VHH binders against PI-PLC X domain-containing protein At5g67130. Designs and how they scored, part 22

Target 1, 376 residues: PI-PLC X domain-containing protein At5g67130, of Arabidopsis thaliana (Mouse-ear cress) (q93xx5)
Amino acid sequence: CSNGNCQLLDSCSSATDCVSGLYCGDCPAVGRSKPVCTRGQATSPTSIINGLPFNKYTWLMTHNAFSNANAPLLPGVERITFYNQEDTITNQLQNGVRGLMLDMYDFNNDIWLCHSLRGQCFNFTAFQPAINILREVEAFLSQNPTEIVTIIIEDYVHRPKGLSTLFANAGLDKYWFPVSKMPRKGEDWPTVTDMVQENHRLLVFTSVAAKEDEEGVAYQWRYMVENESGDPGVKRGSCPNRKESQPLNSKSSSLFLMNYFPTYPVEKDACKEHSAPLAEMVGTCLKSGGNRMPNFLAVNFYMRSDGGGVFEILDRMNGPVLCGCETLSACQPGAAYGSCKNVTVQTRTPSMDSTAGSNSGGSYSGSVQFSRSLAS
Short names: E, the ipSAE of ESMFold2; O, the ipSAE of OpenDDE; V2, 0.75 times the mean of E and O plus 0.25 times the DockQ between their complexes.

## First folded at step 9 (VHH; framework vhh_rezetamig_d1)

Design q03 (from p02 with L101Y Y102S; at its last look DockQ between E and O 0.67; V2 from the best seeds 0.00; counts 0 for: pae E 3.0 > 2)
Fold by ESMFold2, look of step 9:
Structure q03 (fold): chain B 376 residues (1-376), chain A 123 residues (1-123)
Amino acid sequence: as target 1 above (376 residues)
Amino acid sequence: QLQLQESGPGLVKPSETLSLTCTVSGGSISSGSYYWGWIRQPPGKGLEWIGHIYTSGSTKYYPSLENRVTISVDTSKNQFSLKLSSVTAADTAVYYCAREYSGRRWDYPFDYRGQGTLVTVSS
């Protein structure tokens, strides 16, 4: 196949061989050295099933969204840190990412994004002023009036009113979802339709509890449960909560953030990680959460996979909750819950049921092409 | 203040063994409960984790490297070392030794790092 007609998993030689929404990638980590068309874009769940409470949806989230391996170097500085992603915030949003994890620091008399030690940013760990990324978010929200974005801040900002001033200066206060409307007792959130109608389309959370009262930025763990990040969060058969979080099956919070990324990001292995192992972990975390589907799925290197990747897994997370179907593409708008289209579910991944005691980690290595092209 | 310093040859031939030593000063590697690790930065890329050794001598390596990597500790010299066998051009990188902090609040898993040493794999 060629000229934009290659389907998922068809062999390819360039990005333009694949149908729109796919790209040509390889995954040597699974023993495949020939490139195939790999999924690179999410299906928006609200474009299929609209009008439900926000806490019924699952959204793709990028861990350290700003830590882009292709980010320009600062003048005269070589960056010495771990990277977690491979494209810009704008490209992530265009591909269907709706959650961004950001690490914010006081640095250079400003607020910067750094992938660094707690509380301290260095020239060699710094990426850019945070306002630059927030202006990309503002542009996306302005151009896409029915979209909702969530930002989770690992917060090392100590300057008074630093966060509230930053978001106001980025022009984001007009999209701000107010803390006063956030459910605190496990109730349903407002519907996505109500949120859009009120223009409450940006949710922002901080890791610092005092900022809620002082600056109007929600304290993250008042509103969500979260599993452990890093190596404990990718151990097969186990989905333990973070120490800041209530137990995952607690009913006191309406949202569930699932992390799936190792302590040390490994670009080479991400394509294998985001295939069968991720699908199994979703099942494990679902059970650990008391049969509550996660609302955010946070990953490194979100586009890397052995085929359908995080995007296919996201569809399988949304289908059952939103419409009672196996996958989102089987949902029929306006039909009764559980009335599904005839679709072929194509997956090489095991069931999302958890299996205790089985361990398989994966690693990916190779060249990956992104939606239409990596900027060069 | 605790300092870490890498030492070893800067040029290694393909198929041979890369060998580096980290000398710790301003503190003892046998005091406290720390992981002592090796990380590297290939040209134009970010940091990659290789493995670590716990003060007790227990090791953990990145799975795709584990058949080529040995990390060891010499408490009498206050040093720990890296051996990476069967090297290729893909192993060319700046190598750093580091002390890992085990707190789960940090996205950056170490609190002290050496200055780094370039190791080139070439004939």
Scores: ipSAE 0.401, ipTM 0.770, lowest interface PAE 3.0, mean pLDDT 86
Fold by OpenDDE, look of step 9:
Formats: structure tokens, sequence, C-alpha cells
Structure q03 (fold): chain B 376 residues (1-376), chain A 123 residues (1-123)
């Protein structure tokens, strides 16, 4: 197959070979010698089942969303750091990412995004002014009036009213979900429909508790539980809570953020990470959370997979909760809960035919558009 | 102030062993609870973690490099070293020695790092 006709798991040789919504990607980590078409975009859960509280949905989140391996170097900055992503913020959002983790620091009399240490930004850790990323978010929200974006800030900003000013300057105030409307006792969030109607489509959380009162930015761990990040968070059979978080089974918070990324990001390993091991970890964390489905799934290199990747996992997370089906793809809009259509999961186990020569098949990067199921 | 400095050959032939030494000054490797690690940055790519050694001597390596990597400490010289065997062009990078901070949840896990040394694998 070629020229846009290649289906999921078909062999491809160019970025344009795969049908819309798919990405031509390699996964040597699982022994694949050739690139295949893999999922490149999420299914909008609200396009299938709308009108539920926000905390009933699972959303894709990118860890260190700004740490893009393909980002150009800025003058005066020498980036000697780890990368976590391969796409721009705009492309991430267009592919169905709805959560962004951002590390914000004071830097050069401004607020910058940095992949840094010691609560300080350095020339070797600095990426770009935070305002640039926020403007991308604003543009996306403006162009997509029904979408809700969540930002989690690892906050090392010390400027008085630094965050509130920053977001205002980015034009994001008009989308701001107010702290006064956030549930504090583990209650359900407003419905997505209501949020959209009120244009409360930007949720922002900070790691600094004082800023809730000072700046109107919600303290993260008041409203959500979170598992441990890094290697402890990806350890098979274990889903420990982050030290700053309440226990994962706590009913005091209505949101659950699941981190699934290793301490050291490895781009070439990400395709393996986002397959069976991730699905297993979702089960583990679900159990640890007292049968609470995570609302956010945070990953590195979100586009890399051996097939369905994080997108398929998201569908499997949303399906049971939203419609009672194994996967979101089996949901039937307007049907009763538990009424599922037959979805032929093409589990074609690619026959690992071992003999195909090490042709260094180049990893193809492409952007795909977020597919909204047109409600016919 | 703690200082780390990499030393070793800048050119290594394919299939040979890359050998680097990190000299630590302004502090003792045997003091405190730190990991002493090696990272590298291939041209045009981000940092890659190679491995580290704890003050106790325990080592951890990146799994794909585990069979080729050896990190050791010489406390008498206040040095630790990296050996990477069977090198290929893919091992061309700027190599950094670094001290890993084990206590805090920072995205950047190194509190001290060397200036880096370019190692090119070429025939």
Amino acid sequence: as target 1 above (376 residues)
Amino acid sequence: QLQLQESGPGLVKPSETLSLTCTVSGGSISSGSYYWGWIRQPPGKGLEWIGHIYTSGSTKYYPSLENRVTISVDTSKNQFSLKLSSVTAADTAVYYCAREYSGRRWDYPFDYRGQGTLVTVSS
C-alpha cells in the first residue's frame, strides 16, 4: 500500500502512505524492522458520549509538553537537557492532547519554560518564554470552541502575580475555569457541556498552594490525586501515590492524574512503553485508585507506539466509564449503557519474521488532524 | 565548589572501547549519598542517560547499554570512569560526567556536571 491507502499496522515507507489519522512510525524496540502505520490521533470522547461531568472522561496529557526534541534553539540558550516530546504544542492539541504539563521558571526577567533543576532555570535548561506556548493554547481554544484544555504547572515562578499576569497577557482569561466553581470535596465537576457553554474551557493548576488565594490559580493536589512520576510510576504491578498527593483511593479529590513516563526519557523505547505495559499499568492504577479511572494519562513521546499506542489505551479507559464497553470505539451514541457494537479488534499479531535485513527504516514524523466523529 | 572534568581520547575506532575518566575536585566522591553518572548528547539529539554508580559502589546502566558499559570509582584518585565497549558511529556524542541528586524530584537530575568531551567514533 502507498499514497494514503495504508491501514493500521500496514507497512509504510513514507509519511503520506497511511490513511488519515495514522502515522508511519518505527518500533525497533519490539523487533520491528520496518515502519508501520500506527495511530496518530485520539478519539474525542465527548464526540461519542457528551454531557457527562468533566471528571468522567480520560484525557491525554503530555509530560513536559514544551520539551520538544524538534524545537529550534533560541539565541543565547544552550539546551543540554532531556527531551520529552517531538511535536509542537499546537500539533499536540490538534492530535487530541488535552493536558499539558509545563515547568515554569523565572528567567531573564520573564517566565520561561525550563527542563531544569534546583527550582532555577539556566541557560542549559531553558527552552522558551512561557507566553509563546500559552499563545498556542489560546489560538487552539479560539479555533476549537468546544474543547477543554488542562494545564498543570510545576511552578517555580516567584514574581508577584506572575502566573495570573502571564495568562492574562496570553489572552487566556476569557477561558479561565474559576477556582470558586471547582469541587472541593470530591464532587463531580460540571458537565463538559456546561463548561463549554460558560466558556470555562481552561483548567490551570499550580504546585504552589498560596497562589490559589493570591492569584486564583488552583492548587493541584487539592483537586486531584497523582501517582509517582518516573521509574517508580512505571514499575510493573505498582502504582504508588506521589508524596505531595493524597492516597490514590482518596475520595477528597475528584480528579486522578496517572503519570506513565520513566525518569530518563528514551525516545526509541517509547513505542514499547506505550503498548501492553501501559495497558497493564492502567489496570494497576485503577485498582490502587479504588476503581477510579484516571482522568489524565501523562506520557512522553505520545506519538510513538507499536500500533494503537496511547490512543488505543485512552479508548480502553474511556469505554468502560462512558458507555460500559471495553473500548470507546464500541460505544454507540444515544444507546443504553452497556450496549456495545462489535468491534473487530484486528489483533493481527504481526508475524515477527526475523529474517528481514536491518534496513534502517527512518522514523517518519507527521502531523495528523484530530478526528472528530462527525455526528452525522 | 564541586567541579567535574571529563578526560579521555576524543577519537575511538569502531569496535574499540571508549574510555573516559571524570576527575572530581572540591569534594570527595566517597562523601555523602550521591550517584555519579555518565550522560551523553549525540549530535542534534537530547541527552541520553548511560548509567551511574552509587557511593556504595552499586551500579545501574541503561538496559540497552548494560552489556557494553562499565562504570567504576577510584576513591584514591577521587575519580570515576566510563568504559563503553564495541563502539559504533552511534556512540559519537559529547559525553558528560555528572553527580545525580537523589533527594529531590527535579526534572534535571544532575546538580553538577562536567563541561563535556566530544568522542567521535570513526575509522
Scores: ipSAE 0.749, ipTM 0.886, lowest interface PAE 0.7, mean pLDDT 91
ESMFold2 (binder alone), look of step 9: mean pLDDT 82; pTM 0.838

Design q04 (from p02 with H52R K60Y G103E R105K; at its last look DockQ between E and O 0.58; V2 from the best seeds 0.00; counts 0 for: pae E 2.01 > 2)
Fold by ESMFold2, look of step 9:
Structure q04 (fold): chain B 376 residues (1-376), chain A 123 residues (1-123)
Amino acid sequence: as target 1 above (376 residues)
Amino acid sequence: QLQLQESGPGLVKPSETLSLTCTVSGGSISSGSYYWGWIRQPPGKGLEWIGRIYTSGSTYYYPSLENRVTISVDTSKNQFSLKLSSVTAADTAVYYCARELYERKWDYPFDYRGQGTLVTVSS
């Protein structure tokens, strides 16, 4: 195939061979040495099924979204840290990412994004002033008035009112979802329609409890349960809660954040991680959460997979909850719950309640087609 | 003040073994509850974790490198070493030795790192 006609998993030699929304990638880690068309964009769940409480949806989240392998270097300083992503915040949002994990530090008389240790940023772990990426978020929200974005901050900022001032200076205060409207006792969140109508389209959480009262930034673990990140979070057969989180099956909060990435990111291995192993872990975490589907799926290198990747898995997470179908693409807007379209069998991951395990071990190569942002 | 210094050849031919030594000064590699690790940075890319060794000799390696990597410790010389066999051009990187914190909750969990040494794999 050629000329934009190649379908998912068809062999390809360039990005322009694949239909819109796909790119030409490979995954040697699963024994596939030749590039195939690979999914690179999410289907917005609200563009298919709108009007439900926010806590019924699953959103793609990028772990350390700012930790971009292509970020420019500081003059005279070589950056020496792990990278977690490979494109800009703008590209992530355009491709359907709706959650961003950011690590914020006091650094250089400002607030910077750094991938560092012990609450201290160094020149060799620094990326950029945080306001730069927050202005990318503002631009996205202004251009896309029905989209909702969530930011989760690993917070090492000690400047008084540092976070609230930062977000206001980025022009984000007008989108701010107020803490006073966040459910605290496990009840449903406002509907996505209500949130859009009120222009409450930016949710921001901090890891520092005091910031809720001091600055109006929600303390993350008051509103969500979260599984462990890193190697414990990818271990087959278990989905343990993070230390700061209540047990995953606790119903005291309405949101569920699922992490799926190893402690040490390796770009070459991500395509295998985001395939059958991820689908299996979703099933494990669903059960550990008391049959609660995660609302955020946080990954490294979100575009890498052996085919449908995180995007196919998100569709399978959203379908059952939003419309009673096995995947989002089978949902019929306006139809009764459980009334599903026929879908073609193109790419399917194993059952999300499977126990199959796999090790990572591959590389990413090939061409990537960048496309316009998806509508909600 | 603890210091780490890498030493070894900067040029290695394909299929040969990369061999590096880290010399620790200003402290003992036998003290405390620390791991002693090797990390590398390929040109234009981020860090890659290779593996670590604990004082007891227990090793942990990144799975995709596991069958090519050996990390060892020599407490009498206050040194630990890396051997990476069957190298290819993909193994070209700046190699660092580092002390890895036992509590690995940090994005960059190395409180001391060597200056790094570039190892180029080419014919």
Scores: ipSAE 0.589, ipTM 0.850, lowest interface PAE 2.0, mean pLDDT 87
Fold by OpenDDE, look of step 9:
Structure q04 (fold): chain B 376 residues (1-376), chain A 123 residues (1-123)
Amino acid sequence: as target 1 above (376 residues)
Amino acid sequence: QLQLQESGPGLVKPSETLSLTCTVSGGSISSGSYYWGWIRQPPGKGLEWIGRIYTSGSTYYYPSLENRVTISVDTSKNQFSLKLSSVTAADTAVYYCARELYERKWDYPFDYRGQGTLVTVSS
C-alpha cells in the first residue's frame, strides 16, 4: 500500500502512505525493522457517548506539553534539557489531547514555561513565554466550541496574581470553569453538555493551594488523586499515589490523573512504553484507585507507539465506563449500556488484522506528521 | 563554587571505547547526598541520560546502555569517569558530567553541570 491507502499496522515508507489519522512510524524498541502505520489521533469520547459528567470520561494528557523537541530556540536562551513531546500545543490539541501539563516560572520579568529545577527558571531550562502556549489554547477553544481543555500547572510563579493575569491576558477568562462550581466531596462534575453550554471549557489547576483563594485557580490535589510521576509511576505492578495526593482510592475527589512517563524521557523507547506495558499499568492503577478509571492519562511523546498506542488505550479506558464495552470503538451511540458492536480487538499477536482502523467516531483535524524524517 | 569539567578525546573510532573524566573543583564529590552522572546531547536532539554513581560506588545506568557503560569514581582525585564501549555514530554527542540531586523533585535533576565536550565517533 502507498499514497494514503495504508491501514493500521500496514507497512509504510512515507508519512503520506497511511490513511488519515495514521502516520508512518517505526518502533525498533520492539524489534520492528520497518515502519508501519500507527494511530496518531484520539477518538472523541463525547462524539460517541455524550451527556455524561466530565469525570466519567478519560482524556489524553501530555506531560510537559511545552517541551517540544522540534521547538525553535529563542534568542538569548541556551536550551540544554530533556524533551517530552514532539508536537506543538496546537497540533496536540488537534490530535485529541485534552490535558496539558505546564511548568510555569517567573523568568525575565515574565512567566515562562521551563523544564527546570529548584523552583527557578534558567537560561538553559527556559522554553518560551507561557502566554504563547495559552494563546494557542485560546485559539483552539475558540475554533472548537464543544471541546474542554484541562491545564495542570506545576506552579513556580511568585508574582502576585501572576496566573490570573496571565490567563486573562491570553483571553482565556471567558472559558474559565469557576472554582465555586467544582465538586469538593467527590461528587460528579457537571455534564460535558452543561459545561459546553455554559462555556466553562477550561479547567485550570495549580500546585499552589493558596492561589485558589487568592486568584481563583483550583488547587490540584483538592479535586483529583494522582499517582507518582517518573520511574515509580511506570514500575510494573505498582501504582503508588503521589505524596501530595490523597490515596488513589480516596472518595474525597472525583478526578484521577494517571502519570505514565519515566523520569528520563527517551523518544526512541516511547513506542514500546505505550504498548502492552501501559495497558497493564492502567489495570494496576484502576485497581489501586478502587476501581476508578483515570480521567487523565499523562504521557511523553504521545504519538509514539507500535500500533494503537495511547489512543487505543484511551479507547479501552473509555469503553467500559461510557458504554460498558471493552473499547470505545465498540460503543453504539444511542444504544443501551452494554450493547456492543463486534470489533476486532487488536490482539498482541503480530498478525493484527488491519480491519480495526475505521473508528466511526468523530475524527480530529490535527495533522499527523512524524516530527523527524524516518531516515534519521 | 562547585565546578565540573569534562576531559577526554574528542574523536573516537567506531567499536572503540569512549573515555571521559570529570574533574570536580570547589567542592568534594564525597560531600552531601548527590549523584554524579553523565548525560549527553546528540546533535539536534535533547538530553539523554547515561547513568549515575553515588559516593558509595553504587551505579545506575540507562538500561539500553547498561552493557556498554561504566561509571567510576576516584575520590582521591575528586574525579569520576565514563567509559562507553563499542561506540557507533549514534554515540556522537556533547557529553556533560553533572551533579544529580538525590531527591528527584524536579524535572531537571542536575544542579551543576560541566561545559560539555563534543565526542565524535568517526572512522
Scores: ipSAE 0.779, ipTM 0.903, lowest interface PAE 0.6, mean pLDDT 91
ESMFold2 (binder alone), look of step 9: mean pLDDT 82; pTM 0.836

Design q05 (from p02 with D107G; at its last look DockQ between E and O 0.62; V2 from the best seeds 0.00; counts 0 for: pae E 4.1 > 2)
Fold by ESMFold2, look of step 9:
Structure q05 (fold): chain B 376 residues (1-376), chain A 123 residues (1-123)
Amino acid sequence: as target 1 above (376 residues)
Amino acid sequence: QLQLQESGPGLVKPSETLSLTCTVSGGSISSGSYYWGWIRQPPGKGLEWIGHIYTSGSTKYYPSLENRVTISVDTSKNQFSLKLSSVTAADTAVYYCARELYGRRWGYPFDYRGQGTLVTVSS
């Protein structure tokens, strides 16, 4: 097959061989000799089931979202480090990523995105000024008025009012979800409809408790439980909480961030990790959380899989919670909870119904081309 | 201050074994609870983790390389080494040795790294 006709799991030579929304990727970790078409875009859960509390939805989150090999070559950058993703923030958002994990530092007389070395940024771990990617987020929120984005900050910014000033300078204060409206005792969050009506469409969390009172940036672990990241977070049969988090089954907060990425980001292994092993870990973390489905799923190399990948797993996380069905594609808008449409296992094309004014095309950086976001 | 320095041949023929040594100075390889690792940067790419050794001799390797990789320590020389067998052109890279605190959840898992040595695999 060729020229946009290749289906899920068909062999491919480039992304343009695959049906819209599919990525052409290899998976040597499962013994494949040639690339195949794999799923490269999420299905927006709010486009299927709208109007529920924010804490009922699961969103794709990218770990170190800024960390890719093609990040710009700016003065003071001499990168010799690992990479966690393969594309820009804009492309991640257009493919359905709705959570971004960012590491922010005082560096080069500005606030930069970097990998940490003992809490510091160096020229070999530095990526770019944080405002550059925050302007990408602003552009996305401006163009997509019903979309909600969450940012989790590992915060090493020491300048006074550094975060609040940064977000205001990026034009993001008009989307800001205020801390005063965040539930602190396990209550439901406002509905996604209420959040959109109020234009409270950007949630920002910091790792530094004092910033909540000082700058109005929510302290992450007042509002969510979080499992351990790195190798402990991918150990089969175990989903331990991060030391900053309350136990995962605690009812003191209503959000649950699930991390699933090893200590060493290895692009070639990600395709296997984001398949059966991730699906099994979701089950383990669900149980460890007291039968609470995670609201965020944070991964490296989010497009890599052996087939449906993280996107298929997200559909299976959302379906039961949002509509009582095994997967999001079985949900029927307006039907009673648990009233599900049949979905065929034999289809390799996207079988989800969605409302889209989509226009074909758009060249993005890198080797792939995609339509505009279906969530707009 | 702790310093790591790579040494070994810069050119290796296909099918042969690449051998590198990391000499540790300003500290002892046998002290503390550290992992001693090898990483590489192929042309135009980011870092790739090869494997590490704990001071007790326990090793962990990147799965697709594990049948070709051996990492060892020599505490009497304050050194650890890498052997990568059956090399091909795909093994051409700048190789670094590094110390890490395994299981840390920072974005860069090494606290000390060597300056790197280019190894080219060519006939």
Scores: ipSAE 0.263, ipTM 0.681, lowest interface PAE 4.1, mean pLDDT 85
Fold by OpenDDE, look of step 9:
Structure q05 (fold): chain B 376 residues (1-376), chain A 123 residues (1-123)
Amino acid sequence: as target 1 above (376 residues)
Amino acid sequence: QLQLQESGPGLVKPSETLSLTCTVSGGSISSGSYYWGWIRQPPGKGLEWIGHIYTSGSTKYYPSLENRVTISVDTSKNQFSLKLSSVTAADTAVYYCARELYGRRWGYPFDYRGQGTLVTVSS
């Protein structure tokens, strides 16, 4: 197949071969010798089931969202670092990413995004001014009036009112979800509908507690639980809480961030990571969380998969919570909870009958980029 | 201040063994509980993890390199070393030694790194 006619798991040679919402990707880690069409976009959960509290939904989050392997080098900086993503922020958002992890540092009398060490940004770790990414977020929010974006900041900014000024300069104040309206005792968040109506569509969390009072930026650990990052967070059968976090089953917080990325990112392995092992870990973390479904799933190389990838997993996370079905694709808008349509879950068996049920669910309008071929 | 410095040949022939040494100064390798690791950056690519050795001597390697990699420590010299056997052109990279510090949320998994040394695999 070619020219936009290739379906899920069909062999492809270019991104343009795959139908809309799919991209052409390889997965050597699972023994595939040729690239196939894989999912490249999330299903909007709110397009299927709307009107629920924000903390009832699961959203895709990108770890070190700015650390793009395909980003151009900037003059004056030497980038010697690990990459975590392959897409621009704009493309991530257009493909259904709704959470961004950002490392912000003071650098060159400005605030920069850095994938760095020792709490300092260096010439060899600096990526770009943070405002550039925030302007991409602003543009997205302005063009998509019903969407909500969440930013989690690993905060190494020391300049007074640095974050508040930065976000204001990026034009993001008008979307700001105020700290005063955030639930602190594990209560439900406002409904997505209400948030959209009030234009409270940007949630920003910082790792620095003092900035909540000083700058109106919410301290992350007051509002969410989080599992360990890195290798401890991807260990099979284990989902420990991060040391800064309350226990995952704590009722004091209403948001749950699930980290699922290894300590060292490996692009070629990501397609395997985002398959059965991730699904299993979701189950593990669900149990550890006291039957709490994570609200954010944070991953590296979010486009890499052997088929459905993180997008299918998101559907499986949202389905049970939103409509009582195994997957979001089985949900029926307006139907009673537990009323599910029959959907063929494309399991790994090559004989997948092409009846990829037209995911009648709301799709994102973004374009899917072709991932760079890992030179074997 | 802790300093790490890589040393070794900059040119290795295919099928031979790449050998590098990291000299640590300003601190002792035997002090504390740290991982001492090796990373590399192939041309035009991001950093790649090779492996590390713990203060106790326990090692862990990237799985695809496990059969070719050996990391060892010489406490008497305050050094640790990397051996990578059966090298190919794909092993051409700037190699860095580093002290790993786990626990950071998003940043480098190490707090100190060498300046790096280019190793080219060529006939």
Scores: ipSAE 0.815, ipTM 0.919, lowest interface PAE 0.6, mean pLDDT 91
ESMFold2 (binder alone), look of step 9: mean pLDDT 83; pTM 0.852

